# VH-VL binders against Uncharacterized protein At4g14100, part 10

Target 1, 181 residues: Uncharacterized protein At4g14100, of Arabidopsis thaliana (Mouse-ear cress) (q67yc9)
Amino acid sequence: DEPVPTPWPHQFHALMFMNYSGDLSMIDLWYDWTNGRNFNIIQEQLGGITYDLEWNNGTSFFYTLDESKSCRSGQLEVGILRPNWLDGAKYLGQQNVSGFLCNVWEKVDFIWYYEDVETKRPVQWIFYTGREAHIMTYEVGAVLEDEKWQAPVYCFNKEKKSLSTKGALSEFKGYKEKAAL

## First folded at step 17 (VH-VL; from u5 with light chain Y91R K92S)

Design v2
Fold by ESMFold2, last read:
Structure v2 (fold): chain C 181 residues (1-181), chain A 125 residues (1-125), chain B 107 residues (1-107)
Amino acid sequence: as target 1 above (181 residues)
Amino acid sequence: QVQLVQSGAEVKKPGASVKLSCKASGYTFTEYYINWVRQAPGKGLEWIARINPSGGHTYYNEKFKGRATLTADKSTSTAYMQLSSLRSEDTAVYFCARDLKYGRWFGSPGAFDIWGQGTTVTVSS
Amino acid sequence: DIVMTQSPSSLSASVGDRVTITCQASQSVYSYVAWYQQKPGKAPKALIYGASTLQSGVPDRFTGSGSGTDFTLTISSLQPEDFADYFCQQRSNWPYTFGGGTKVEIK
């Protein structure tokens, strides 16, 4: 009867080309439901790179790795998108996009979602903000190595976490990472 | 700590140009867009344009396209607006204001959370 | 351009009063409305974004509501520092546009 959007694979990588009224970016999306993490690496055409690292416990980091070494940290009440986050989306019918026949769904105040009828891959995401993202590549099962998921130390410098004694903390980083598994 | 400090008042004759500055401090300049908004005496607010300071990409209100030019200098954390072919109806207070570029899934529209103090531009003979 | 029709253009109220201000958009702006307070000779100050989310540091007597085309700002118990001009703004479509303003003055 009415097509159902394909749940997201638990792990994938997508390369996206994003256009915001002529302000262009390339984005690497690493989705990792298995480990409760999501990473959008946003490279502006004529600018720097912004790293958007999100955890399923609501921890959120937006940072740079350039000389500015900026980081905006927060705790959100909602985790990353679940694989079935499109459940209940409003179906809008079919539309041709970039040589794909797509089923189209809408989640109000968020996204119009275009999925290829044949392969069930995502093709295009149009965000309510006016940003249009075209999915250039879609690699199901791709996994970003754990080391790349670590927020820089300057994301933590304003919070007292493990600062009872300087120097004693260095051996504990490895233990935290092992304990997460 | 976080602030936008604007240049001083300007008095101009019709047909002239003006270049206003907006210096950012207390935050990472390239993390926010800079918007320009004006307010004529006793009137409401009118959005002029926005610049992404990272690469200089600018989006203009059509009403001002061709007359307004936005630039940004990352080395001084300063945004500029030049308005040419001034008319008496351009007499207004001109504000710069920032809005955050990215949030989760690129963000939702927030408010302009920090504004400059405004620069009065008077256009008269 | 999306027209934001704000009403009333002015109102008089006493400290402690409940005050409501409305904005109507000429087409759907979803929830992409912000509200600002402006005192004479000063820059606007953000109060609300996303129609209903309080800006950090804004007292909870300010409440925003609405979606689509109809939006309301409510001050549940007016304080002396709340006498100001108030503006709505839509952020869903270019160009960004503001309502005409509402002057809230002491009765």
Scores: ipSAE 0.832, ipTM 0.884, lowest interface PAE 0.8, mean pLDDT 89
Fold by ESMFold2, look of step 21:
Structure v2 (fold): chain C 181 residues (1-181), chain A 125 residues (1-125), chain B 107 residues (1-107)
Amino acid sequence: as target 1 above (181 residues)
Amino acid sequence: QVQLVQSGAEVKKPGASVKLSCKASGYTFTEYYINWVRQAPGKGLEWIARINPSGGHTYYNEKFKGRATLTADKSTSTAYMQLSSLRSEDTAVYFCARDLKYGRWFGSPGAFDIWGQGTTVTVSS
Amino acid sequence: DIVMTQSPSSLSASVGDRVTITCQASQSVYSYVAWYQQKPGKAPKALIYGASTLQSGVPDRFTGSGSGTDFTLTISSLQPEDFADYFCQQRSNWPYTFGGGTKVEIK
């Protein structure tokens, strides 16, 4: 009888330490299924902060708040990950990670997902790209204030004149096919 | 217009070094990695290394580790590759190409979507 | 290193023909394959990424397919401007590697 992955709670905050072949970052993930939104605040150890703001209607923004006023935005065919997005993932057994005994699943072309057997919290996920995220804290029910979910004004006016949004839209379509979104 | 513009052709002797430049324009320089790829005459493409311009983190193909050095200057939106201890088999066209750093769900599904025009490096005695 | 074995090394075809180019990876690269077109004296141009997703501005006569180890680029109705070299690339694991290339010549 294989264990079943725990659906994500409708609202949570996670602090993640991300390692991409030595390129290190800390990420605040605010997941909010109730309001149809998902926010990653990505602080590179040796660089700046990138804000990844995603809406369930498919609207997606990647922006900075520094003097560059950078924003890449697009409209995608699919929304944020559903709480049960791991349904149908392939179970790979158990493995010890960072002092936790974890159940491990694979979502093809996306992620290896590690969940603590005892508490059912996420512990680690490793993206097929080689990015390794360690879940440092996991705060079920945490909610980020509505004011923090607003993309800057330059995400809306500057995008209409920019050719760069074409690349961003193409990038997201791969997850629709691979992640079973 | 989004583009990568590379420095001019180089002729070098074996044992020398070369430093190539790749100037980005029309996009936010720190939003993309810069990759370096070469193509020897009559040969295929060979990936050399990648740099994250925002903090300078680099990852090298083992074949070039110790000889290739990537740097980036955010103030001029310019990436550089230095290749040392040149040999005749280093004769090639050297390209820079950008790769988007962050996509939805931390995936890297994209291609190298913009390439520089290439810089010919000839190594001869 | 993951070896990408590309076939054929060259081919000749007429305008309107259906052309198929294959790449085989030495181990699974999942769907992390891109395809590039390169014309003489020019830099490569991206055609396909994620094995099957068409790059913006690329005509829909170009189709990519495959997953795991076997990948295909198809040109459904060859046009005169499609004379070029074509390369696959895996993006699954370090170092990124390219196929050996396919030269497509129009008869």
Scores: ipSAE 0.778, ipTM 0.864, lowest interface PAE 1.0, mean pLDDT 88
Fold by ESMFold2, look of step 18:
Structure v2 (fold): chain C 181 residues (1-181), chain A 125 residues (1-125), chain B 107 residues (1-107)
Amino acid sequence: as target 1 above (181 residues)
Amino acid sequence: QVQLVQSGAEVKKPGASVKLSCKASGYTFTEYYINWVRQAPGKGLEWIARINPSGGHTYYNEKFKGRATLTADKSTSTAYMQLSSLRSEDTAVYFCARDLKYGRWFGSPGAFDIWGQGTTVTVSS
Amino acid sequence: DIVMTQSPSSLSASVGDRVTITCQASQSVYSYVAWYQQKPGKAPKALIYGASTLQSGVPDRFTGSGSGTDFTLTISSLQPEDFADYFCQQRSNWPYTFGGGTKVEIK
């Protein structure tokens, strides 16, 4: 009787506009469940670009390609989000968002998810960190070329400070109570 | 070694301004926010403001908006806070502290995990 | 502003005792609570984030729990080096706010 959230396609690209209390960014999200990988390319307003590359084996890289050549790597207890990661989310009813009528779900300590009732496409999601993502484009079936998924060499040759498995997932409180990504 | 090193103690008269510095070392400066927090004698902690060193975006506690100004210099990995129109109530130890910008799915892995040693500002009438 | 009400304001305990400090938020902060230790003359040191996740390098005798409005920091077996002030912090809403602190005195 309640609407069910549409599982994510196995491969898609989304362009997102992110707002964190006026700290603005544009995000290219490449989701690729088929190959077990997820990529957020984060362009900050008047600032630099951060690359967030995640693998289904739990390997996580946050890096830059500028002169600093920074990389923070870690090994996490869970992989990327599964296509059906919204299974069991709490339905909150319908809400109008910028002229789109959306079904709304909540995953406690992670996200509020807004899906257009007519087209079943994501419109917005709000992370529990306070970041608001507006989905500007949504290209089902789009794939990023394999060579673009390679973390830079300095992600492997720098002295590592790995994220704790439990520490890295605490920002998603309740995530361990859900299915693995 | 990851550290934040702050400028030395300041003694100021009411109505003056003070500019404090916070120099980061041992990590990529633009990967973290810099927060400013103060602690008046015998009092608790009070958050003042935050800066994103990457693009210079700032967010202020309304109590300090208009008096506090945060800046950052990426070339020296140094954050600054200027506090104007000082009053005796501004006598406190002022800390800078870093906060990770991005964890997985835009979360943050930790608290304010590294703090500067603090700068004592004394405002005497 | 979200008020973080911390209890007790001070306590005295012996080495080996179990110590419990509570923090109550004036509205839900979900799990966005951190705990800090501050020793005399020093800056705060992070212990716990996300209500229950232990900061790297912190002994596992420190445990955080809670969600919503009620949060607890527990020291399972108090050690002499645990004499300090302890503060909770919420990071759910602007401005970020801290509890009033708890002074733990070793007898």
Scores: ipSAE 0.786, ipTM 0.868, lowest interface PAE 1.0, mean pLDDT 89
Fold by ESMFold2, fold request of step 22:
Structure v2 (fold): chain C 181 residues (1-181), chain A 125 residues (1-125), chain B 107 residues (1-107)
Amino acid sequence: as target 1 above (181 residues)
Amino acid sequence: QVQLVQSGAEVKKPGASVKLSCKASGYTFTEYYINWVRQAPGKGLEWIARINPSGGHTYYNEKFKGRATLTADKSTSTAYMQLSSLRSEDTAVYFCARDLKYGRWFGSPGAFDIWGQGTTVTVSS
Amino acid sequence: DIVMTQSPSSLSASVGDRVTITCQASQSVYSYVAWYQQKPGKAPKALIYGASTLQSGVPDRFTGSGSGTDFTLTISSLQPEDFADYFCQQRSNWPYTFGGGTKVEIK
């Protein structure tokens, strides 16, 4: 029978190197199904940092912490990816990628998913947009502190009691420094 | 008010260069790509190139590679396109247009949701 | 380059009519098609993205459908402001390419 993709652990951190036709970035992914939240922190090699903060109730924020104080917010009909979101993916066989022998699946209109045969960790994600992400590190069970999940105040038209900017995310502004050689 | 405002009409001789500007306002300039598209008289639309204003990364249609150069100035929220070695076939209206860089899981390609008013470039002997 | 073949090149219709415009891609573009409206002397205006998602502020009489290679734009009840040129665009692969356009004019 065909191999099946490993369900995502309920909590993990991944560091990804993304290449979009030469437009390069580093991404910290914090996945937290237990608390219904997902965070992609996108640091462009030659640009700024974009924070993509998603909640299982459909609340979505894309923001910066620089002087622009930009935030795009919305209420979506669908929450974060469930751990078994690869159910029904089409198996495409095995390929060698970045020194790993991988099983490969396709989820139509979304992703080609590469998983190491030996360790069952993700290795590479190729999005249908043409973005290619290489999973540099993969830390199962890692948890980002609750304070780091708070969207800044400028993500709201008015202050809402259910959402708060307390517990600033200033440490993520410096990710470009950590990603530098 | 979100808008892209382009520079005025240009008349050029064959072999010259032209530099067009596209000034953004009402939104965060670095959240969107800037695309350049042209429309020759009575013809359809032709995509030229795209720039990521955040770091200046560009991608060119091979048809224009070597002749088109895209730049962006974050301090003035202005994108530029220079087109060199002009030919009469380059006579067209040139548009700038934005598209959103990121959505959930980096997004699916959206439409070009805001366009500049266009700049007419006429190349004649 | 992916060729977008748009049909018809023109059509004549009355207010209230249902109109359908098609685009065919020379290879799969998945669902990455956008539709634009353009009036004479104006810039294009986005109507649809992702083949079927309505752009904000666009009336729901506009609908898009399709995936892979075959796509349609439908206007369910044509209004006076809808007489314009319409273009499809694929956003799947470089270079981005447009259909040849469809002129919708008053019958």
Scores: ipSAE 0.829, ipTM 0.883, lowest interface PAE 0.8, mean pLDDT 89

Design v2
Fold by ESMFold2, last read:
Structure v2 (fold): chain C 181 residues (1-181), chain A 125 residues (1-125), chain B 107 residues (1-107)
Amino acid sequence: as target 1 above (181 residues)
Amino acid sequence: QVQLVQSGAEVKKPGASVKLSCKASGYTFTEYYINWVRQAPGKGLEWIARINPSGGHTYYNEKFKGRATLTADKSTSTAYMQLSSLRSEDTAVYFCARDLKYGRWFGSPGAFDIWGQGTTVTVSS
Amino acid sequence: DIVMTQSPSSLSASVGDRVTITCQASQSVYSYVAWYQQKPGKAPKALIYGASTLQSGVPDRFTGSGSGTDFTLTISSLQPEDFADYFCQQRSNWPYTFGGGTKVEIK
């Protein structure tokens, strides 16, 4: 009797407008379960671009392409979100959001997920961090060409201290272990 | 050798302004927010404001809005806080501290993992 | 503003003791609590974030737990270097707020 959230397509692109208490960004999300990869390309308002590249084997890169040539690398125990990662989410009923009637789910310590009742497309994601993402485009089946998934050489060609699940990237370990199947 | 190095101690009269600096080194300045926190003598910690050095966006504790002004200079990797209309209760050690902007799916908030050494501001008549 | 109430405000303990410090938030902060250690004349040092995740380089005798409104920092076997002030911080909502602190002193 409760609606079930639509599993994520195996490949899609979404353009998101993100608002964090007035700190604004536009984000290109490329999700690619088929090839085990996930890419958030984050353009901050009047600021720089951060590339968040995640692999299903747990390899994680946060990098820039500007002259700073920054890369933060890690090896995590858990891969990218599975298409059915919303299984078991707590249903909160229906709510009108930005003129869309949505089914709403909650994953504790992560997200409130708003899905259009009519089209089954995501409309809004509110993260527990206070970040609000509005889904501006949603392109099922879109594929980013392989060449653009390659992390820059400076993610590999510097000596790295031992990788740790306790660092900045391990904040999702408990959630992913509980939510992932 | 990641560090935040703050400017030296300041003595000011009531009604004056102070501008404190916080120079970052050993990391990519725009990957972290810079927060300002103060600690009055024998008291706890009070968060003042945060700046995103990438685009300059700021968020202020309402208690300090209109008196505190945060800026950042990417070319020198230096954050600044100006506090105006100083009062005796503004006497405190002022810290800058960083926190990481992004983790997976934008992450849960981490701790302030690196702090400057603090700058003592004394406001007395 | 979310009020973070720490208990106790001070305690005396011996090396080897297990100590427990609590924080209560005036409303849910989910798991967005950090813990800091501060020695006299020094800046705070991060110990725990996300209520229970150890900061890099922090000994495993430090343990954080809790969610919602009730949070605990535990030191399983107190060492000489652990005598300090301890603060919790919520990072769930603006403005960020700290607990009043707990001074851990040597008996």
Scores: ipSAE 0.823, ipTM 0.891, lowest interface PAE 0.8, mean pLDDT 89
Fold by OpenDDE, fold request of step 22:
Structure v2 (fold): chain C 181 residues (1-181), chain A 125 residues (1-125), chain B 107 residues (1-107)
Amino acid sequence: as target 1 above (181 residues)
Amino acid sequence: QVQLVQSGAEVKKPGASVKLSCKASGYTFTEYYINWVRQAPGKGLEWIARINPSGGHTYYNEKFKGRATLTADKSTSTAYMQLSSLRSEDTAVYFCARDLKYGRWFGSPGAFDIWGQGTTVTVSS
Amino acid sequence: DIVMTQSPSSLSASVGDRVTITCQASQSVYSYVAWYQQKPGKAPKALIYGASTLQSGVPDRFTGSGSGTDFTLTISSLQPEDFADYFCQQRSNWPYTFGGGTKVEIK
């Protein structure tokens, strides 16, 4: 029988090195299915930090904490990835990636997923956009403090309330449908 | 209102250089890539290069490597493209256009959703 | 480079007509295709991204479909303001490349 992807732990922290055609970034991924939230903290090379905060109820925030105090929020139709989101992925066999022997699965139009055969840890995620994420650390059970999951106050300004309606952050739509394939 | 406003028309001799500007307003400048696309008379669209205004990372179409140089000034929310060693074939309307740097789970940033009005560059002896 | 073969290069249609424009990629570009409308003397305007997602503010008479190598832009009922040039773009591989364009003219 073909191997099946290891479901994501209900809570974990991963540090990723992202390469997008030489545009590099470091990403702190906090996945917290238990509390229905996901957090990508993106440090761009020699650039700023952006925060992608996702709640399972579909509420999302995309913001910065710098002087610009930028924040876009929206209500999406879908929540965070479920732990077993890789179910049904197409098995592509084993490959050596970055010195690790990996099982490789594909979700069409979304991701090639590389998992270490021995440890069952994710090694590399190649997104169909061409972005290559190298999993640098993978800590099962790690949880970010509740206080750090709070979007900044300026995300909730009355002037921005209309931006939180359905349709905002529309460019973020569709990934879950692709991931569910 | 979100917009990109480009500098005015340029007339250059072969071998010269031109530097175009693209000023962004109405959005967070560092949240989007700035791309440069040109369109020769009666021809299609050709992608030249992209810059990440946040850190300054650039990516070029190999066709333009060595001749095109992208820069960005965060303080003025302005992107620049310098094209050197101009030739007659460089005669075109040059557009700047933004696209998102990030989609949920690193998905597609969508399309070039905002364009400058274009800058006509004419190269003639 | 990925070649986007767009067809037809031009077509004549009347108001109310169903118009179909196609793009074929020289290799799979997955769903990373955008469609643009361009009127004379103006910059292109985004219509569709991700092959099938309607850009904000664009009328729903515009529909994008396809995946892999074959893509289609459909205008269900052509309106007077829809006479223009249309371009597809692949956004899967560097460099980004565009189709040759389709001129939609009044019949």
Scores: ipSAE 0.864, ipTM 0.935, lowest interface PAE 0.5, mean pLDDT 94
Fold by ESMFold2, look of step 17:
Structure v2 (fold): chain C 181 residues (1-181), chain A 125 residues (1-125), chain B 107 residues (1-107)
Amino acid sequence: as target 1 above (181 residues)
Amino acid sequence: QVQLVQSGAEVKKPGASVKLSCKASGYTFTEYYINWVRQAPGKGLEWIARINPSGGHTYYNEKFKGRATLTADKSTSTAYMQLSSLRSEDTAVYFCARDLKYGRWFGSPGAFDIWGQGTTVTVSS
Amino acid sequence: DIVMTQSPSSLSASVGDRVTITCQASQSVYSYVAWYQQKPGKAPKALIYGASTLQSGVPDRFTGSGSGTDFTLTISSLQPEDFADYFCQQRSNWPYTFGGGTKVEIK
């Protein structure tokens, strides 16, 4: 017998500090399984903000709200991470991380997941791309106002720089087969 | 039309520096990393460094640390690489190439999908 | 640095032939391999990313496979425009590294 990862709450907010070999960012993650949506709001160090908005029907947007008004959109075959997405992950035992004793799991081609043994809260995520997220706050039950979930109109306007549904699907193919499930 | 247009060929003497430019057009400059890659005559490809144009963060191949310097100018959508202390082994074609910063859950969205045409740098005495 | 060992260094083939190029990483790079085509005097062109995902606009005769350390690029029916150099690249760890290349020539 081994510990099982705690399913994600149906709604939560996490503030994450992300380190990618010194390329730093602060990320607000809004997870909302109840309404089938997931939002990463990514503030890069001394840089801009990228909005990553994902819907359970497979609609995916990466956009900015600055003067560039950029949007990359697509339709994916799979929705957002389900609360039990760590089911079947490989347990790697326990490790101390920044003073927290954590249970550690691996989901191949995606993530190493560190969960505090005492509180069952996530402590850090190390993505296979080399990005390391430190969970700074974890607010179970937090809900982001509906108006904030609306992708801007230029995500739907084909007169802006062309992004195709097929291109976006091809772009995510490897991850939808391995990471989203 | 998405493209990266690089500066013209350079001829330099050993010990000099060169500064290459890479102008982006047809896409949002800050949504992609810019990588620099070189190819010596008849040889394969060698990755030099990467810049995040959004905040200017850089990451260098250890082989080039102290000699290569990457910068980016968001107002002109132009990336630059300066290579100092040139020697004959630095004779190569230098490419800039972009890659998308974010896919779902911070995965890589693809290969270096758009490359500049290359800039030939010749270092000779 | 992760060494990407690419084989063969060259091959000769006829139009219509099936061509297979391999790339072996010195340690696991998971599925984080891209393949590029390069013609003389030109910049590389992306073919495959994530080991097996076809880049938009690339013909279906190109396929990629593998994970961990062993990767394969296959051209199912070689066309005249496919005579070129081919490179693998790992994107798993710094520094990004390329294979030594495979020159595909007309027999």
Scores: ipSAE 0.788, ipTM 0.874, lowest interface PAE 1.0, mean pLDDT 89
Fold by ESMFold2, last read:
Structure v2 (fold): chain C 181 residues (1-181), chain A 125 residues (1-125), chain B 107 residues (1-107)
Amino acid sequence: as target 1 above (181 residues)
Amino acid sequence: QVQLVQSGAEVKKPGASVKLSCKASGYTFTEYYINWVRQAPGKGLEWIARINPSGGHTYYNEKFKGRATLTADKSTSTAYMQLSSLRSEDTAVYFCARDLKYGRWFGSPGAFDIWGQGTTVTVSS
Amino acid sequence: DIVMTQSPSSLSASVGDRVTITCQASQSVYSYVAWYQQKPGKAPKALIYGASTLQSGVPDRFTGSGSGTDFTLTISSLQPEDFADYFCQQRSNWPYTFGGGTKVEIK
């Protein structure tokens, strides 16, 4: 009789305010299971923007659009979070968060997930790194236009980094493996 | 090649300040945090603080808060640490080191994969 | 602060020996442990992160294991270049802290 976490909608947009011990950012999350893609656009307080673009075929890009034209890319063994990625999460009971009564789940080595009991919307995500994300908006069914999902051309000049890509996969190991259940 | 090159050795008297530099090359400076770590003679490693070069946000080990100040200059890809009110116990080799800011779903912490060569600071009366 | 207790503080070994170094955290650090090698007068070099993942270019004779509070670095067949100091580091909580170190010396 434990509550069951609501599967993610196949497409949504969320605006998140993230606090990492005072290192603040605003994040636009575009989740698009239908087209096998996930985008976190990370605006750091008084800093730059990091574009985290992930594809269900395992292609992963972290890039900037400033004059540095930075891109770190890799090929991961697993795709983006599935809508039911919270299946098997450990239920921790209910807590009040910012005036919302939430059911709380844990995916070990990844996240504590807070879902509003009444609306079934995510309210807060606390990552095991200590990053705390507050869900400020949650727009079910929102779709980002296809052209916005295109990684810049300088992400593709690194075709021969297959071995270094596997090294980068290891940095996702705990989080991604548990989330992909 | 990715590297962090640090400023030269310093000899200081108690009560003085020192400012150390750490110049990054071969990678995108704002993609990594810069950490400062020290090692007293014959001792282990002690983490001092970290800076996010993108916006300049800092986090200090409480032991050094109020005495250590981290800054970063994006235009020169250089991080700095100033340590004030020096004591003899501050005699150490001071390292800068980087770690990656983001992985998928913000990632998990990696190692400090690139270290500077270290700067020896000697504090004696 | 999370205390990382590293054992042994020193050991003597011969080329070809299997060497095991342990690190115990005063509270769970999940899998967020890195291991470093340091030679005299040099900066530390990363060996392992995430408890068990090898850094690029590190020989596979180095193996990391553990989660929670108990962590192990194993060198399966010690080579002459492996005589050095070794440190664990936790990266799960502020401040980041290192173990006290293990000196691996030639017997």
Scores: ipSAE 0.840, ipTM 0.899, lowest interface PAE 0.7, mean pLDDT 90

